# VHH binders against N-glycosylase/DNA lyase OGG1 (OGG1): the designs that were tried, part 33

Target 1, 365 residues: N-glycosylase/DNA lyase OGG1 (OGG1), of Arabidopsis thaliana (Mouse-ear cress) (q9fny7)
Amino acid sequence: MKRPRPTSQPSISSTVKPPLSPPVTPILKQKLHRTGTPKWFPLKLTHTELTLPLTFPTGQTFRWKKTGAIQYSGTIGPHLVSLRQRPGDDAVSYCVHCSTSPKSAELALLDFLNAEISLAELWSDFSKKDPRFGELARHLRGARVLRQDPLECLIQFLCSSNNNIARITKMVDFVSSLGLHLGDIDGFEFHQFPSLDRLSRVSEEEFRKAGFGYRAKYITGTVNALQAKPGGGNEWLLSLRKVELQEAVAALCTLPGVGPKVAACIALFSLDQHSAIPVDTHVWQIATNYLLPDLAGAKLTPKLHGRVAEAFVSKYGEYAGWAQTLLFIAELPAQKTLLQSFSQPINKLDESAEVNETSCDTLKP
Short names: E, the ipSAE of ESMFold2; O, the ipSAE of OpenDDE; V2, 0.75 times the mean of E and O plus 0.25 times the DockQ between their complexes.

## First folded at step 16 (VHH; framework vhh_7ubx_2)

Design n5 (from k4 with E107T; at its last look DockQ between E and O 0.36; V2 from the best seeds 0.00; counts 0 for: pae E 2.1 > 2)
Fold by OpenDDE, look of step 16:
Structure n5 (fold): chain B 365 residues (1-365), chain A 122 residues (1-122)
Amino acid sequence: as target 1 above (365 residues)
Amino acid sequence: QVQLVESGGGLVQPGGSLRLSCAASGFTFSSYEMTWVRQAPGKGPEWIATIGTAGDTMYDDSVKGRFTISRDNAKNTLYLQMTSLKPEDTALYYCARQGQSEFGDYTPFDVRGPGTQVTVSS
């Protein structure tokens, strides 16, 4: 009795349909409204609260360009804006060249300027604590600390490591050019700062070809480290606005190419860490001349960096980074020349023009 | 002793060419970024070019396409080939080593030479 061969049931190869890639949510082309003729609006900041030449070309940002005599232009997220101070105007004016909305651009600008922080109040407090500060503040009014995007600020200061301002600016311009073009002003191209995702697509070799040198590996390494952060790199950076200064600095120093000085810059200029003190060679000189004379002739070390920072905070308080910023600006060559001009005694024009009353002796006939 | 010594400066007519050299001694030349800086009369120092350790280069726009920075690590020498020289290029030219300190920002150069004079005049 021949046992019937079991009919091999055809294995239905369940073609697992590849998971439908989630519909690429159309990046809503937010219609960037290019405003035609730039309308100027007053900013509710007086000259004492904001002076453009004492804020933008002072080493806290490298993305803003001088686009007029006292005009600076730059991007804040998707917004292209210009700020202007006219001779005789007490207020700064702004215009929006490109934005998602004029109101959104205004709010972003006010946030970027830390507009809620009163320089008048800070300068009054600092001047009471330091008469030297008070003297400088009379001549250097309106030096404001910016509240930058943390990723933008981080990349800028990675570029700044052992570098000169002109070269830093070129590096930052290259990075900026990877983002969305927003417009042109006075021969300068302005871009939205590239996203972390866009930055991750640039190889170390491409940065090297762009002249970044050893900084290329720090940029790519930092971008990779940020992408690996749970919850996202931008979110991780923003979370550092809510922690203590030491924790923020320690967290930043885990990133490739970020040392204590670079971390302090990022903390002060983007992470609401108002007591952060970036100690470079200039700040070291200020400290050894005025705060810690016992360190005169010493070399700056990571340990002494901390001691200098503590000395500034002890003297000026929770906003010591703002005081440090003004003191640093006062040491810049352009400002030194200005300050020296004020220290020259106004030679009293001796109005002793003795009106020699030549008595016309009327010769009597 | 760490030292930089510039040479090759001189008087040249507009449109002319010069090649500057900078001899480095007392340090591992190949491990440093090197820079040319110039200073015109009555002006501050101006950065013009940098070369990295991997040979990557960056130029100021004022000299881009006219000047070429290069290095010979075997000879411990930095070069600046200058072409299409203009009167505005008249300056004292310095070779500078970029420092490696994490505390440097606006003053990135820890060593420079005495400079070599370049004068472009008809």
Scores: ipSAE 0.883, ipTM 0.955, lowest interface PAE 0.5, mean pLDDT 89
Fold by ESMFold2, look of step 16:
Structure n5 (fold): chain B 365 residues (1-365), chain A 122 residues (1-122)
Amino acid sequence: as target 1 above (365 residues)
Amino acid sequence: QVQLVESGGGLVQPGGSLRLSCAASGFTFSSYEMTWVRQAPGKGPEWIATIGTAGDTMYDDSVKGRFTISRDNAKNTLYLQMTSLKPEDTALYYCARQGQSEFGDYTPFDVRGPGTQVTVSS
């Protein structure tokens, strides 16, 4: 059931580029328009293709905020956008608050959401390969993997090292504040993510005083390493979208603070490496319980990280990282409670509301 | 063999103060980031504050300005000074060691104590 990674050769399908990325130029070089009263437009993604609470507050990004009961807001390059899912509407709606243009913001949003990848088709395929997945997928539709800017994703996950979600979020908020302020929504400030050059102006001491701990050295060291790359660090990071997964992970692991799990997160969430598997303690337990039972009780090592990744790819194919992401989301406390309620008889005599929230220290990307 | 033991909890009136302590043993305390977490009945764990190896701190917004995390590396002890306590602060408070790994993202809390109860009631 284990499959080795084959030697890649270009194919017609492999030459198809993913959707356009957000503009790579700094805001200072492009005109920025702040829209007046926001207007909402339909985004051609149904609830089965995108469910906001199964996508944004799940540890793949720390820069999106819940800005209403049915609304999430965040930035994509120079664009500040909100998404909402109204009861009774099939499509997700979006609103552009700040952008280089409304058309550029919509294209960047669709690219960020990986909108060309059909979740329905992936879930159907995974369910054929694994009946357990099929049962979970009936209740957890619309859990998308995002396509983030590589530098933005890298810095976010450097903050994640041996850390909890709430603290990671505050660190990422500090880093975000170094960029251009784009607007305020629901009491949250939103900034364009700072450029590599802007990040290079923050000392290790400044990051430590802001509460980053030892991660301060990793951020400043990684920024320095990226500035030394040919054509700059952004282009070097983008180039990793075009290499095989193992090569991308190896390249990322040369950066300070980037180990196998962090590299897999960056690969999966920003580098189009859909088979990347960020292995943490929880994913290790899933793998040893269901895919590799002969490894139960063994200590996770870099070699065993690869064995887990190979097992997921063997089971789920080239989009194994998307399957793993759903399985991870299903184990979050809020989602576990919800899933248990679906397994109970529908005819309850007395039902009351119960708090279902994800604890900040029980999540790890 | 690695142990964390909290103390200093109790019953206090709204507006009151408490000082929690966490005694650490069985590991090099000064090499780890340390965290306070609380858990109210029927709720999941809630991160409160973390202190780094050099004394750098971060706080959840719900406690910032009211709670102070500190550490004494010579005594292997973590502290939480709580002031202006509110009924919603009622919870089991426990200290936790932030995980470490050769990969940087292994086990976010690898050791926690049994906790000390804080009850804020009239």
Scores: ipSAE 0.564, ipTM 0.840, lowest interface PAE 2.1, mean pLDDT 83
ESMFold2 (binder alone), look of step 16: mean pLDDT 80; pTM 0.788

Design n6 (from k4 with T53D; at its last look DockQ between E and O 0.54; V2 from the best seeds 0.72)
Fold by ESMFold2, look of step 16:
Structure n6 (fold): chain B 365 residues (1-365), chain A 122 residues (1-122)
Amino acid sequence: as target 1 above (365 residues)
Amino acid sequence: QVQLVESGGGLVQPGGSLRLSCAASGFTFSSYEMTWVRQAPGKGPEWIATIGDAGDTMYDDSVKGRFTISRDNAKNTLYLQMTSLKPEDTALYYCARQGQSEFGDYEPFDVRGPGTQVTVSS
């Protein structure tokens, strides 16, 4: 009896680039613990310190996903976590789906949320400086500025220049897929953000085929520049947390594709530069509405660009970037519509809020 | 004057096909990334696909494999070829130019057309 032999297939053209290989090697795979039935724990942050829809889907990160009606999920280093705030609950809860340990995931989460910075104190200070801010903040409490990993933040915002959120998100999803898969939640895949070395193995052509456009060259060029840093690119980025804002921005602007707006985003959202103001044409319109009304209708120019950042810092001080972030959120379509409803006759939203604020906690004698 | 004008919408049966066109005028079409967006009644706008100035494309997952974005720079025209249409695809479809501000604008749809209605119904 004769065994069949496999037929050989003609070789594929040598001009075809291979897919992303070698595969990403899990660095900490044997130290990661996955939880199939996650337990929920309270955070030390109340609704007024953290409101999920005012923090995650607002343009500071593109790696967190809405994974339920009141739930958001994302990764922080090797940790995959979910956050939720149930109706009538005064605190945010979290659970850990994958981590090196539950305690390290909690600490990383609090660090990522800038939890040591009191939003109540900032909002109080901003409201004294600008009563209009106080009125907005009454309705938009808990809009936190995140503290992201600098490399992760940098790559996300290289994708963001002259781009729309949906496409940015798809580009960031592609970059994320280069990293270690940590789990799936609500049909979304979650990955640890890829290392600088992993990013260096993706060609400009591969990024273009993935739909990055001209930004493909920015990413590959920036990765190359970071790899050339003698102390390491991640270490170089982290070092910018310890220099003055202008020095950090100047350093970031040496990277391909990083102009002043992108540099300010990275500074604000990853480098502890709380006075950084990301200025583009949309922020210009916010500034002329709130700070520079005499310039309403004028075109944004490079000279006026610096004037916008200066106006925010002069008005709001050291944490001007947090104030600007709330003003930006207030102009998003959903929040703008909601805010306009508060200048109308009594509506169901106000009636619902009064019912939710009714205290039922009584002590028995 | 910069203008975008869509055409090619209409009523189609499930499983059918349509080809949308977007005629561009008043700017150097080949220099811009171009996008299709749709909006169903009672819903917010939904990004569908973008084609870069060099012809590279990106699609929302809900349309990938069924829709094809393309451009003809000689005719200053953006296209959306739609196949395997579903009732969920019913929406106003409009094209948008992605701006190229020196400031790197967020949500840079600086010009859009009035849209063309696509209705997918048994």
Scores: ipSAE 0.677, ipTM 0.874, lowest interface PAE 1.3, mean pLDDT 84
Fold by OpenDDE, look of step 16:
Structure n6 (fold): chain B 365 residues (1-365), chain A 122 residues (1-122)
Amino acid sequence: as target 1 above (365 residues)
Amino acid sequence: QVQLVESGGGLVQPGGSLRLSCAASGFTFSSYEMTWVRQAPGKGPEWIATIGDAGDTMYDDSVKGRFTISRDNAKNTLYLQMTSLKPEDTALYYCARQGQSEFGDYEPFDVRGPGTQVTVSS
């Protein structure tokens, strides 16, 4: 009598449905108020504290556009703003084209401009430390260091690696176009810079198709690395405002495509690291000509980058990055031409127009 | 020795076409991004187009749709096909190699040729 083998009942593996991810709270479309006719307001910065042509087209940012003779427009977070300087005006004026609120836009603009930092005080100090700086500063007043969003700054300087300004601008315009459209000014489209999440949805292939070349992998790699940061990539970047320069630079250099120079740019222009010295070919020339003449003819290396940075900090102090920025601007072609015009002796127009005193013959009565 | 030599420049009428060539030697051409730059009299250098190592391209808006940058890695040669030429395209055209250093982002070119003259005139 063969005992019937008990049919093992198949254990119904209750596939616990993974908890429904909480509904992505619709990002409340912040009601962006588009202002109809732009109203201009005075900014509490004199021309000595802010000169637009010495601040915006100087390689700190590639997102601001020249929208007038001395007018620049750009976005700060959700705010689209324009700045202008009129001949004879002592102050910069601004207008808000799109914003969550005019007051929020003003505060964001003042923060972006580092408006709490006095150029007059810094330049007085730098001029005492370096007479050459003092001479340049007479002609190049109002060159500010910007306080950019760290993600925006990081992506811009990844685009800047071994690149020219025109191509960098096109790359940055492509990246910007992935964000929310804020408005159009003088034929330029302006967008809020895309979020880290939006950037993560762009493939390396899409960046290569957009002409990024080898930089495509660095952008996607960096975006992925930032998304993997505990607490979030934006928060991680913002945390680097509170650490020492060496720590900030070391942290940034862990990101794909970020070397010491790129890290120093990001640190100086977005992370409140005022002593950061980005050493490019121009800054290298300045250093070898004026600070470290013994390095003349040497090739720039990561080790020498550090030595140059130390030399700037030793000379100019805590805000050495601001001094470096002015010195760099002075080497730009547009400013060199201007500075050379001041060094040419005004050829005295020979006043030797002999006023031939035609003798009025006194008609005798 | 690392060298770039441009050729193919000349005089053309408005609406005409011209093909520039740049012969590269002394380096691994296929590993570098290559760029065309032009300089008109009394103007600064103007970026025109870049081609990456993978063949991806980017153009200045002034030449977009009219100029085509290409490369033949087997011949170590960069090309610029120019069509619908305008008087404003009159310039000395340079071939330039982009450096691979992280230094010098504003002047990325470590080698350039002597240039070839393009003149567009009726």
Scores: ipSAE 0.870, ipTM 0.952, lowest interface PAE 0.5, mean pLDDT 89
ESMFold2 (binder alone), look of step 16: mean pLDDT 80; pTM 0.792

## First folded at step 17 (VHH; framework vhh_7ubx_2)

Design p1 (from n2 with Y106F; at its last fold request DockQ between E and O 0.30; V2 from the best seeds 0.68)
Fold by ESMFold2, look of step 18:
Structure p1 (fold): chain B 365 residues (1-365), chain A 122 residues (1-122)
Amino acid sequence: as target 1 above (365 residues)
Amino acid sequence: QVQLVESGGGLVQPGGSLRLSCAASGFTFSSYEMTWVRQAPGKGPEWIATIGTAGDTMYDDSTEGRFTISRDNAKNTLYLQMTSLKPEDTALYYCARQGQSEFGDFEPFDVRGPGTQVTVSS
């Protein structure tokens, strides 16, 4: 005579419980030290190991700014630093504007610069394998590959697909503004890159209003996919440093907006995958000019993408991505103009006179 | 035959206004992001603004607030409305199509027009 009652499910233990409240970002008491008068310290990198304008404004990062005639500034985690190369110094100098500690900032900077990898040794090896590399290397010293935070690198290169440097920089500046403001240098604002949790609070509509276009959906989709990773999205990205390149690329390509070229950029610039080759139509032209001349004039296809990467690795070995990076830099307009000036001597008056005599000689019987 | 043709340039006094047009033909205009670029004598090309397929926009800092990019997909035409013009805005202005490579090309301007001259002086 008793009605069935709608009762709450009995309480049972499980491995995952529903959240009682919305997820929150942990509030951390980060001790930041801001300097009022910058102090400069040497980095123990020679001029041949690091040249700032061949490292920072070359498309591997969009978060470093030229903040003086000989100075570049950017953030590495919670650290805001500047680098400069004074005439007469035998090493690059740095200063710390904001950090958790000066020691931590120095260590983070050296790690970010891949400072334990010798460019002199790599360039010597590449030059023996390819004399054309040797000719370029004489003029383009100190073009380092950076070791960036994987999340920061991923978001930057989602912005980069089919895009120009100036627009990519504006997009990356917007994303950066979502993080903790660390200071201003030379009229530029600098922010710690936002956390994955902070990025998750920005809607596709907000990115579209900021001018991201179709890339807005890729960013929000990738952030969502990373947040769903067991153990955390940052940890998942870091784990890719410990797997072989093909596996890292395949894993990255599961993320919205990440194709083979973007995956190779992330692998090369943040995941210690020194043989990764970011292949697009520009790199295809470099490859057919230097490595695969029989394919000159052919269209780049997904099958040929792999052949380009294999050609670079076969030619340059374990650090082929570093060699490819120099060849890419050599084709940028500023460097291309500079390299042409070295190949065109100003004192060729005798050569022009001899050409005229040759023309006269062809008329003799 | 893919083609972009700019018009509307000319001589204008500082503080003046000018409206540039870019007529597109030979491709599905509404499917591409479109960009205005300028080049002053002795300088490299300078990105001004881009408009996406859904009308979302982004501007270089030096022109934001003064210039407005827009598109009319029915007329296959890109526009740049310029106001508060300054002598440093003097340049050749051209429109460019953003390429759509499956490989995600860097610097993807695959088609550009010949440009229209804008001269800002007293």
Scores: ipSAE 0.729, ipTM 0.901, lowest interface PAE 1.2, mean pLDDT 85
Fold by OpenDDE, fold request of step 22:
Structure p1 (fold): chain B 365 residues (1-365), chain A 122 residues (1-122)
Amino acid sequence: as target 1 above (365 residues)
Amino acid sequence: QVQLVESGGGLVQPGGSLRLSCAASGFTFSSYEMTWVRQAPGKGPEWIATIGTAGDTMYDDSTEGRFTISRDNAKNTLYLQMTSLKPEDTALYYCARQGQSEFGDFEPFDVRGPGTQVTVSS
């Protein structure tokens, strides 16, 4: 009786997913100058005008990486730059790692930083209007609103919907990787953000495979909608810098996956809409606590989003979005911990140095 | 009542494996993205993995290739298969539901379980 040979279970060939090497479309060789040893230059922004930890890792952008103790690196168009703040330095410093020209990179950086807008003036105004803001601003100076590329900003905030920072960052890194590689800093790869045309070549399935979930359809749908814009999608987005906030928001909300909050983020962080108020849960809490107490216990709705936005603009004026940004940053876990540390009364260490006057008893002879 | 309940945590040796489960109740489980988060002592919450409604997945780089998130919508259960466990994986592991509000604040988890403790030690 021949013992039946045990059927060898088929070895599950771990199909190593080939790295999706994006086809290197020959982007016109813009002669990118890579600087060998980065030279640092002073930026004409003081620490009060720009605080890197209060600007970059605050939910405005997900493309800038912490590449040092107080150093952040990112791309602005074709420019790879780093910003740093050193203890004892009077100003923020920057270096250019890759650019079309150092001067072009500097100008792009200044534009990206809204460097023409004085935080000192804004903080002074906001503090007069709101003493609570004034108190927070003492500890959170240098929180600057960025002027991002509108397409970059739009895609980032499509990724941000109902998402955590780590996952958003990973999504944005994936999208960024579709663009031209500009360099590596501190183990991070940096890319020029992909063009609208390059984005249009990514299928919804590819985004889903990359873990974008339901956001995949919004990205592809938005990209398609932008490509269909007369005169071009980038031009259409840039045109929204020149219209009134309500029109910009309404226009943005026509894009798949863009609601009023996302539209407000894009408007504020890329479209020069300084009065745009992104109302999230934190901003809602601020509003209901300090601006609209009658809404306490209500649920945030698109209609109430508008009311909250109006209340902020009424309180802070034309640059209310900048005030909102600081107030939002104050609600971030990292900043809450910092602020709580300032609110603790410095328990005066009672230096009750009991000077024990050891009476030298004079031994009488 | 909306509830998430984690299970499957325990003590494991380095290089070992664990499978965590999260039982969901009180909501339409299949309609939500689900996430595993962990919190180690003295550290903040760390995102591990998310699974979409269509079964698409994304992982944190620290867990990618070692952990597998999956879901059984028929059982209203989320899973985390952990392999090649390291001492650094020691944490309280939470199952979390991602909210569906358009007004998210980068803390999208509107429901989480009490957590299950995973301890990786020799």
Scores: ipSAE 0.920, ipTM 0.972, lowest interface PAE 0.5, mean pLDDT 90
ESMFold2, look of step 17: ipSAE 0.716; ipTM 0.898
ESMFold2 (binder alone), look of step 17: mean pLDDT 79; pTM 0.778
OpenDDE, look of step 17: ipSAE 0.896; ipTM 0.962
ESMFold2 (binder alone), look of step 18: mean pLDDT 79; pTM 0.774
OpenDDE, look of step 18: ipSAE 0.889; ipTM 0.958
ESMFold2, fold request of step 22: ipSAE 0.643, 0.682, 0.697; ipTM 0.871, 0.894, 0.893
ESMFold2 (binder alone), fold request of step 22: mean pLDDT 79, 80, 79; pTM 0.779, 0.781, 0.781
OpenDDE, fold request of step 22: ipSAE 0.919, 0.913; ipTM 0.971, 0.970

